# Designs tried in a protein design chat: miniprotein binders against UPF0696 protein C11orf68 (C11orf68). Part 2

Target 1, 235 residues: UPF0696 protein C11orf68 (C11orf68), of Homo sapiens (Human) (q9h3h3)
Amino acid sequence: EDGFTAEHLAAEAMAADMDPWLVFDARTTPATELDAWLAKYPPSQVTRYGDPGSPNSEPVGWIAVYGQGYSPNSGDVQGLQAAWEALQTSGRPITPGTLRQLAITHHVLSGKWLMHLAPGFKLDHAWAGIARAVVEGQLQVAKVSPRAKEGGRQVICVYTDDFTDRLGVLEADSAIRAAGIKCLLTYKPDVYTYLGIYRANRWHLCPTLYESRFQLGGSARGSRVLDRANNVELT

## First folded at step 20 (miniprotein; from r3 with R29M E32R K70E K85R)

Design t4
Fold by ESMFold2, fold request of step 22:
Structure t4 (fold): chain B 235 residues (1-235), chain A 92 residues (1-92)
Amino acid sequence: as target 1 above (235 residues)
Amino acid sequence: SITIRIEIRKGDRTWYFYWTVDDPERLRMFLRLILRWLRYLKVDEVTIEIRADSPEEAREFAEILRELFEELGFKDVTIRVEGDRVEVTGTL
């Protein structure tokens, strides 16, 4: 009730999804236009509600870049949600393993690397590097939150197709690190988003599957990546 | 746990949202936050479906949704209760 509840964040996320997005779509826009677009819309200056002096005069929910190979596929989300409801009424235990299996069975396999950065040079530099990696085909799709009125950290999301494809997840981590990003990355399967499961949930389900920490000597792979579910290092 | 499914229409666009809610005591606040945002966004039509843990709980949620839709100025409100499910539709 102190103004920053999980319910407040969920409702705000809904509103952001529904407000207009600023999108660079490499499937329809030449790559040579990317640098001008990045200069026009730095995420540290694009405001959530169109503040005076910002590059946007209208609300912006997200800033996104779609790669040339991006093909949206959420899988069987309705079947996933139905199976989730049946599982809750079955009396069977709800564990990270049962959620993983639901996601696999219904082909809801996408997930995302997340990073949180304060507004400013580091955020804008990180976003620009990721956006270039998407347009160049090293990553498929990414988005970044706009600047909030109260300030605070912003989030960059870098999507991957299949959380069970560890090589693909690690390749995305490497592409992020190649953009010069050294902060902590966390990876969350989209199944938690499609089921609307809060971080503080009754089953103690942890949506973070992988953590990536920058490690010196990262020419092709600059990370130590931990599988949190199995407490196993992948690198 | 309670599940909430929301379908929202504005113009030729439709959005779908889904949440799993552990605490029924927080449900009224959450629904109020959602409906306040949807009113601010000037949506055309909202359908909320809640799957409760019992038919009695579904009827309680039907009354909560009726009160909130009226509070937030939705019109043409229709309510359907079937078993442990409640569905409320309203327009702005």
Scores: ipSAE 0.856, ipTM 0.945, lowest interface PAE 0.6, mean pLDDT 90
Fold by ESMFold2, look of step 20:
Structure t4 (fold): chain B 235 residues (1-235), chain A 92 residues (1-92)
Amino acid sequence: as target 1 above (235 residues)
Amino acid sequence: SITIRIEIRKGDRTWYFYWTVDDPERLRMFLRLILRWLRYLKVDEVTIEIRADSPEEAREFAEILRELFEELGFKDVTIRVEGDRVEVTGTL
């Protein structure tokens, strides 16, 4: 069967959002319980559909950690969607700048750093570092996909609350790197998610706003962050 | 383009999803995938609103949605078409 079209991925993402999540919520759970929780639910072993022998007996859509200060605010999503529909009928050009302005106008400002890792120790170690950074207050909220396809990559999402706040986005990148993560990171504003725009869309909109690459050699250099929309290095 | 707005109720929880679809020829397949997942997830009620590019297209989507809701076993199906918009509600 062909399970990897954009439509299949979108429908699967919907199902994952609706299935139960495994959540460590620092607002209601003591930080001293985090290490035991991480050991019980490593993302390389938590299965999407609850396979026999996994830590979870039921489906899991996401594994998430909420920081002490986590206060979700999606902004004016309904207004964003209405304005998006009006824009499409206006005959005006639809560009990345147009989407950015819609997001700003409607205060749909959240976004996320993404990393893709194969199942195994490296993924579990990276997730544990991110989860600790969230509970310690260096990051606000993160999630990781469970294991769904044998040999397939899993994704860690680290959220920020304002993609227009470059300092805040760069501070999140630094916190991720301080957790020992050296792979490629890409940053995507949530406006594309709330508008349900496919990567292969007719406007050729690309939701990646920033790329972060860890520089080999000399930890004093840190990461190199590129603004993909303006082709400008931020670091 | 076509926009799809979905409201889903299961127990005391409600979810909202939104997609912008470029290709009307792929719409039937996408809607079938969505509804198959919603049946698997055992939701209580689904409302789908599609904004089409024309009133004629909206009427075509109404028929597609009717067929898919029936195919996938939804009950109490109500369909309303107004201008370029179609709204279908069904229960499991």
Scores: ipSAE 0.840, ipTM 0.941, lowest interface PAE 0.6, mean pLDDT 89
Fold by OpenDDE base, fold request of step 22:
Structure t4 (fold): chain B 235 residues (1-235), chain A 92 residues (1-92)
Amino acid sequence: as target 1 above (235 residues)
Amino acid sequence: SITIRIEIRKGDRTWYFYWTVDDPERLRMFLRLILRWLRYLKVDEVTIEIRADSPEEAREFAEILRELFEELGFKDVTIRVEGDRVEVTGTL
């Protein structure tokens, strides 16, 4: 590794956001078509660049499912960025609390549960479960990365509207667990993405607020959720 | 901290990206990666605004941007330096 992994991932993420998306939109498409769409575009077979023999002939940045209640609202991202630059020049201490307050002030409140899975049946099954939960209204929106040439892990992102709403974050974890997903989940607010805050940043800000671990025979949620900032279990 | 704002036009769509780096080496690497991806994506126009820590550093970044835009075959390259800020625009 050349020591620029964050820059590589940021540039790749930009390109993926700009390339075509395969979308199932429950607002415009009948729920009865979901199974056929999932069968046509299993995420383990959809290739990032439209490789020969893949279900896609063109590049695909993301595969996504939009729920009935999905409304894209990113808030005042430009105002957030300006306030962030002003904060840096002020010499004032920068804390997770400072970032939370900036996010609230500019209405940049979206966040996501993240899971990383190897390509194959387990990924496709997990994605199908999430896609159903989105179409059924248990989740608002989700996306999955296509298969890379190197065969690396694919990421599923499940969004929530407000990272400051602990109940909503926990409800999304419960819905993911109800879909049969047992892997580690991490929750990341989008404010860290919009500000270019990555791992090992100079402010020592951890972009991961929550961690969910599956638990056998535990509470009705089937998981333990850790607040990583305070090192406290929420469940 | 060096802040990077990128505005990208492709057809009727505009995209906005934001990044931060702590050093000029990371800046150069990031810019090279971004501009290569923009070439792959066949974008129409890109504008990059960088905020430096000084006017002297902004001039250094202007030369880095010029070199990279020219190296990667961007056209209509315009560069503006205003205080601690540099703006570069180019087309493909």
Scores: ipSAE 0.744, ipTM 0.929, lowest interface PAE 0.6, mean pLDDT 90

## First folded at step 21 (miniprotein)

Design u2 (from t2 with E32R K70E K85R)
Fold by ESMFold2, fold request of step 22:
Structure u2 (fold): chain B 235 residues (1-235), chain A 92 residues (1-92)
Amino acid sequence: as target 1 above (235 residues)
Amino acid sequence: SITIRIRIRKGDRTWYFYWTVDDPERLREFLRLILRWLRYLKVDEVTIEIRADSPEEAREFAEILRELFEELGFKDVTIRVEGDRVEVTGTL
């Protein structure tokens, strides 16, 4: 019950997932309504618990935008979890390759680019650009955390459907950068989330698979993307 | 490692959470934090299943879960222990 521990963060993340979300769903809402929605619910002003003066009077766990072509598919999560448990009792080594194979076998292939920004104009501008990219079809799904009580950094998550498809992951990075975002991005496969594996784990598994760093460049602007699992630059 | 499955029901909605826990010494406080949040969120029903590293450890976790469910005011508590697994269900 010290400050923010991994256990505290996990329990708070559970609570956020269970509280109401503010969702713009392009599958059921006309795209022409997006700008008004963004103006009403800037993530730096939407508060986690509905503080006085915020646009929300009730708790909000996440602010999300779903693209027109978004079709949710978590894969065989229950089978993944059962196989994970069997693997641990088998005595076989647990490695990044083992987790990759479990994810492939059970079709739990989604992942997300993550960015962390302080509350304010840069966060709201970044979110607006991402939300527009989702509604316009360059990205499929994104969410942003609301403003926390203590005013720490907020997170934007931009999902992709297959972490093993490096081209698709790089295309999502490019779409994020085209929205004007220049901060560090990190990519985490959802398999680590569905197995509840912390960064500080006994197997030394690294949940961050890719990093993207914006470069102004010489002849062209772009990203440098590092594959941390294989210790190789993709760009 | 220890695995925790949680099924939560409130109204017609159901949530599932899953954690892999390396340190059993942190488990009691983690479960307390979870159950305190679930009480605050006024959920209807909670089922927690823990797969321990041994049958002895599963029995220890069963007692911990029983104590925490009672401490946090859960009702109709049922406990099942089978081998290295413990399952506790309670309502609010």
Scores: ipSAE 0.842, ipTM 0.939, lowest interface PAE 0.6, mean pLDDT 90
Fold by OpenDDE base, fold request of step 22:
Structure u2 (fold): chain B 235 residues (1-235), chain A 92 residues (1-92)
Amino acid sequence: as target 1 above (235 residues)
Amino acid sequence: SITIRIRIRKGDRTWYFYWTVDDPERLREFLRLILRWLRYLKVDEVTIEIRADSPEEAREFAEILRELFEELGFKDVTIRVEGDRVEVTGTL
């Protein structure tokens, strides 16, 4: 893997965030229109650059669904970044606990469950289940990446307001499982993205806090959630 | 470590991007990559702030930024160096 892969992925993510989004906003659009919108814009067919014959003629960065209770608040990201630079200059040890405290102090608390799926019916079905759960108020907000390359996996992101609220993180996992999703889920706080903390960083910080595995015949949640930092099961 | 803050304006919207580079040799390649994406996105204005490890390194990064902005066809290029910090602004 080219040693510049992290920078490419970060630049592609930046461009996707800045390109137009296909959004279903439940705050302004009747829930009865969701099925028609899902049929018009299946994630497996929506192309990143608006390829000929795709449902979109223009570039699409993300396909998203906003719930009734969705309020975009990222906190003080600029203050967080300044405090992070000051921390690096101080020579103090940097730990997951330090990063958690910075996130709390600057109110940068959002996080997301991530799932990676191959393009096709299974992806579109999973997305439809998540979109319904968002519109029904079981989840706040979700997004899915469009089709970028043939055979490339697409990502569904399901957000929670506070990565420090274990109950809220576990409730979102339960709602995702109730939507019929059985794949591996990983939970990542957005603070790691805002600070440019990626896989194999110099501070040895793991951006993945939780892992959810589907379990047949298990607890009422239908999943087993692992705290990656402590290597402890939460469920 | 070199910290990079990018402020991007397109129409009435502003975006912020933040990155850290551990190796100065990778800085030029990273900046070129980002500026190419910003050109693709047809942004109106870009401001890049770099925090260097020294005022001397900040001046070197100012020249790298000038060259890259000019190479990629940015206009109205302004450069400010203040201690260990460099700020470059340009338009498309």
Scores: ipSAE 0.780, ipTM 0.935, lowest interface PAE 0.6, mean pLDDT 90
Fold by OpenDDE base, fold request of step 22:
Structure u2 (fold): chain B 235 residues (1-235), chain A 92 residues (1-92)
Amino acid sequence: as target 1 above (235 residues)
Amino acid sequence: SITIRIRIRKGDRTWYFYWTVDDPERLREFLRLILRWLRYLKVDEVTIEIRADSPEEAREFAEILRELFEELGFKDVTIRVEGDRVEVTGTL
């Protein structure tokens, strides 16, 4: 890995968040328009920089769907960052438990299920299933990355309001599985993103709290969910 | 550890970015990377606050920030050093 990969990924994520988004908002747009919107903006064809022949002429950072119950609340991110700086200077051990407590104290509780798919029909079909589940109220909000020039995997993010609510995290996994998605899912709290904590960080913190694997003939959830912090199965 | 807080304004919207580095050389490379992306995004204003480990290091970072802002074509560059903190503001 290039010793600067985390900084590149962080800068690209910042730029994607700041570029225009293609949004379907179920609070203001009739659910009957979703199919036409999905057909107009298939994620495998929407390009990050508005390439010639794409459905977008301008840069697109994300394609997103907002549910009727969606309310953006990031909590006290500034207070979280100040407390994180104070923790680093204190010389106290930094653990996943410490970050969980900081997140709770500052109400920075959002998290997301992540899936990575190659561009094409499987991605567009997975996105359509997720978008429908958001509009129908089984999920709150989701986003998908546009097609990159290099043709790399695209990511679908399905958010939950509280990474400390195990039931809410598991309900979102169940809704994703009910939409027909069978790939590996990983759950990451946003607190790690707000603090610049990526995979292979200097504190050895794993930003992935949960892993979901599809299971044929299993429970009503159709998945096995692993708590990675405790190495315990939750299902 | 060196803490970096970036406030970005584009139109009526403001974004915040937060990062931490352990090495001053890595700081320079990171700042150059971010400022290039901010130029791509055609932002109106950028404010960078860095917390250094000393007032001497804060002055060094102030000069690095000046050079990078000027190199990348930022205008109205203002720099303030207060103890171990440096704040740089510029426009595009």
Scores: ipSAE 0.778, ipTM 0.935, lowest interface PAE 0.6, mean pLDDT 90
Fold by ESMFold2, fold request of step 22:
Order: structure tokens, then sequence, then C-alpha cells
Structure u2 (fold): chain B 235 residues (1-235), chain A 92 residues (1-92)
């Protein structure tokens, strides 16, 4: 209800990106150290600003795990942003299809599965499972938000390198489910993040491309995945 | 819409942020929130570039940025306005 909510969230996201991160980097750290690291820094107890009693004494913006194969490649972000500005001046319609094409043209193809969980055992258990999947090579990179001062749900982001590669996106969903995660997952292409497009925007763009719902019984994948742009089941 | 590019330097680290803003009336408070965070984070240098919808609007944003950089204690403020773009740099 506050008129500054979207702007406050954007500014807080910037600050989180810039504050120190707690990172387990499998490219430089032996996998045998992962369990001790997870026990030291559970996301339910790592606080955003280093509150008294926290395992961290300093601010933490994100807790992250980088897999051995993680090789960051954002693509042509500067070209994407320039083309976005030109598109707005062109008078052509701005649609999810237009943004998809911009992302493809400029090779800004990464995206992420998102899940929201309350602080507690379920969050810490889910994060530990995801982190192990990253270190074991089933996933490439994931991050989880620290505990907010006011409380509330935290987010786990599990990245994939190409939102147009539906098999790769589905494989990531399967790896998440294999970690025992049963909550709703939503998938968002990073192009919306790099263009800084708010949820409430004048084009009514919805950045959620895929939705995964866990299904009891029958499914070998343990989930039903929908392509929300085309209203088509991928599984 | 208005686009905002921010380049931030602290020590050897550099960050880039980009936003698309629909409502110019909300821009002043958004920029104030951003600059307050950057001062809290103790950054060394901030460059903000805004692409406005017109050259007149760019000149208005230049004045807003000058006022905000002063309000938030930035030093060595330089301002460049060319066409519909304004660029402001300041240090802490």
Amino acid sequence: as target 1 above (235 residues)
Amino acid sequence: SITIRIRIRKGDRTWYFYWTVDDPERLREFLRLILRWLRYLKVDEVTIEIRADSPEEAREFAEILRELFEELGFKDVTIRVEGDRVEVTGTL
C-alpha cells in the first residue's frame, strides 16, 4: 500500500548485491568442506545486517554456492539495454515476445527458478539440498537471501544458463525436486532484471515464464511444468 | 519511459545497475533512496546517467541530481547534459 514499495525493493536489492556475500565456491574450495560451511551459515540464522547472535557479524547481501562448472556469462547486456531504449522510441509494441527476441539477439539468456520459504528447518534443509546439487554438478549456481530484520519469507534462486533451452530448464527443475523440494517454483528470465523492469509496469509484462508444481503420484519428474507464455505443459 | 544507468566504484570493485522508470514524479524519491544506500555502503564514486523523454526533462533531472548529490554529501560533482541525457558524477 505504500507508494514507495517497488522503489524501496529495487534499492534494497541493489544494496544486497553490493554488500558482502557468503560464498562457497567449488572452483576453489574442496567439496568435503561444504557440510561444515552449511552448518555454520544456515540461511535462517544468517542475518542481513549482522544482528547480535548471528553467525555473521557483518552485513550479508546473499549466501551463494558456485559449482565447479560455473562460468559467468551475462551476454551483451550493454547492447540489450541500448536496443531496449531504441525499441521504446520506435513506436513498436512492447510485449513478452519482443523482450524474448531482444534477449536472444543479445545472448542474455540466463534465468532462474525461484522459491519462497519461511525461515526455519524447511528453508535450511532446502538450501542444503540445493547447495549439494550445485557442488555435485547437477546445478551450476544458486543463492539464498539472508534473514531479514523484520522476518518474512526468504528466496532461493537456482540459475540456468538459457531460458530458451526447455530441456535444461526442466533438468534444473528435476534436480530441485530430487532435493525434496515440493513448493511452487516460478521461473524468471534475467532479461527483466538487466532491464530493471518493475512488476507493475506500463506494458503489463509478467516476467514469470515457467511455473512448476509438485505432483504426488505418477510423474517420473515429480512435477508439472507449465509454459505460461504459451499456456502449454512442458512435462 | 525514463532509463537510469548507475556506475558505482568502491576500491577495486565496480557495479552497474539499470532501471526503467515509468513515472517521472517518483524519480526524485527513488534517486534519494539509491544515494542514501550508496552513502551508507561507503562507495568512492557514483556516476548516474538518465535518459529522459525530452531535452527539457533531462535539464530538470540534472537539477534534481545536483540537489540530491549535495543533500547526500557527495563532493566533486560534475554534470553533463547532452540532448535527452544527463550524466552526474560525484565522490564521497
Scores: ipSAE 0.846, ipTM 0.940, lowest interface PAE 0.6, mean pLDDT 90
Fold by ESMFold2, look of step 21:
Structure u2 (fold): chain B 235 residues (1-235), chain A 92 residues (1-92)
Amino acid sequence: as target 1 above (235 residues)
Amino acid sequence: SITIRIRIRKGDRTWYFYWTVDDPERLREFLRLILRWLRYLKVDEVTIEIRADSPEEAREFAEILRELFEELGFKDVTIRVEGDRVEVTGTL
């Protein structure tokens, strides 16, 4: 069960980040080419390590789409990491509030909505809808993992530029739902990723900040978004 | 907790990774997994910096890193220990 430990997953994630990515970049590629690109590289068929029978002959770490307005800005990650180390030696309590303040102070504000789907038509259809929303400007950046093993789930990540901007996060949720996606979404600020904090950590920090559930019944149809840090519904 | 910084160079590309590790007993196997991947990925140079909980622990991690870099065939291995920090660089 080598692939089940947190250490194995962290090392595999590093390797995926470093392997080549398949990228559709709307800043340099006409939008009219998107549908052909999606048909060539469905995420359920693109293999992590380059199966001879797959669309890719070489390893692929991620499949990504960059929108026309995408302007990458990670913030002061090195300063964030230094401040995190100082915080641990200070004796001050480590809480979601202190992590939020570190992220704000160092301008490390990006985060992402996540969804997990099994390989197949549902995954490929969801990815295609997200990719079109990115190229059309409703979303800025998204990526999807390639297929690594038989029956394994894959992840779609949809980025936002400021986890503290709740309206912006909710607008991204709405754009995802408008693409026809009805599964559970979870939102994780990138500060947890840049600090390399495992979900099962000694401080009991939960990297999931928001959850979005799509509902069809009752008086309302649409997303119900919960702020897990404060146990408050945002919608 | 222990913090690990890794700088990796391959050609004209550079990557940085960072982890916060709660359990020092799992550190050796974690570092072995990382270095095995980096060897498979054919990187040019790896620098690992660990901030330990004490200077004594930093010296222990220095020995672990030296052994792992040698085990996995890294060359030109250099090691620096300053206080609670250890830095090891190796090339492939």
Scores: ipSAE 0.828, ipTM 0.933, lowest interface PAE 0.7, mean pLDDT 89

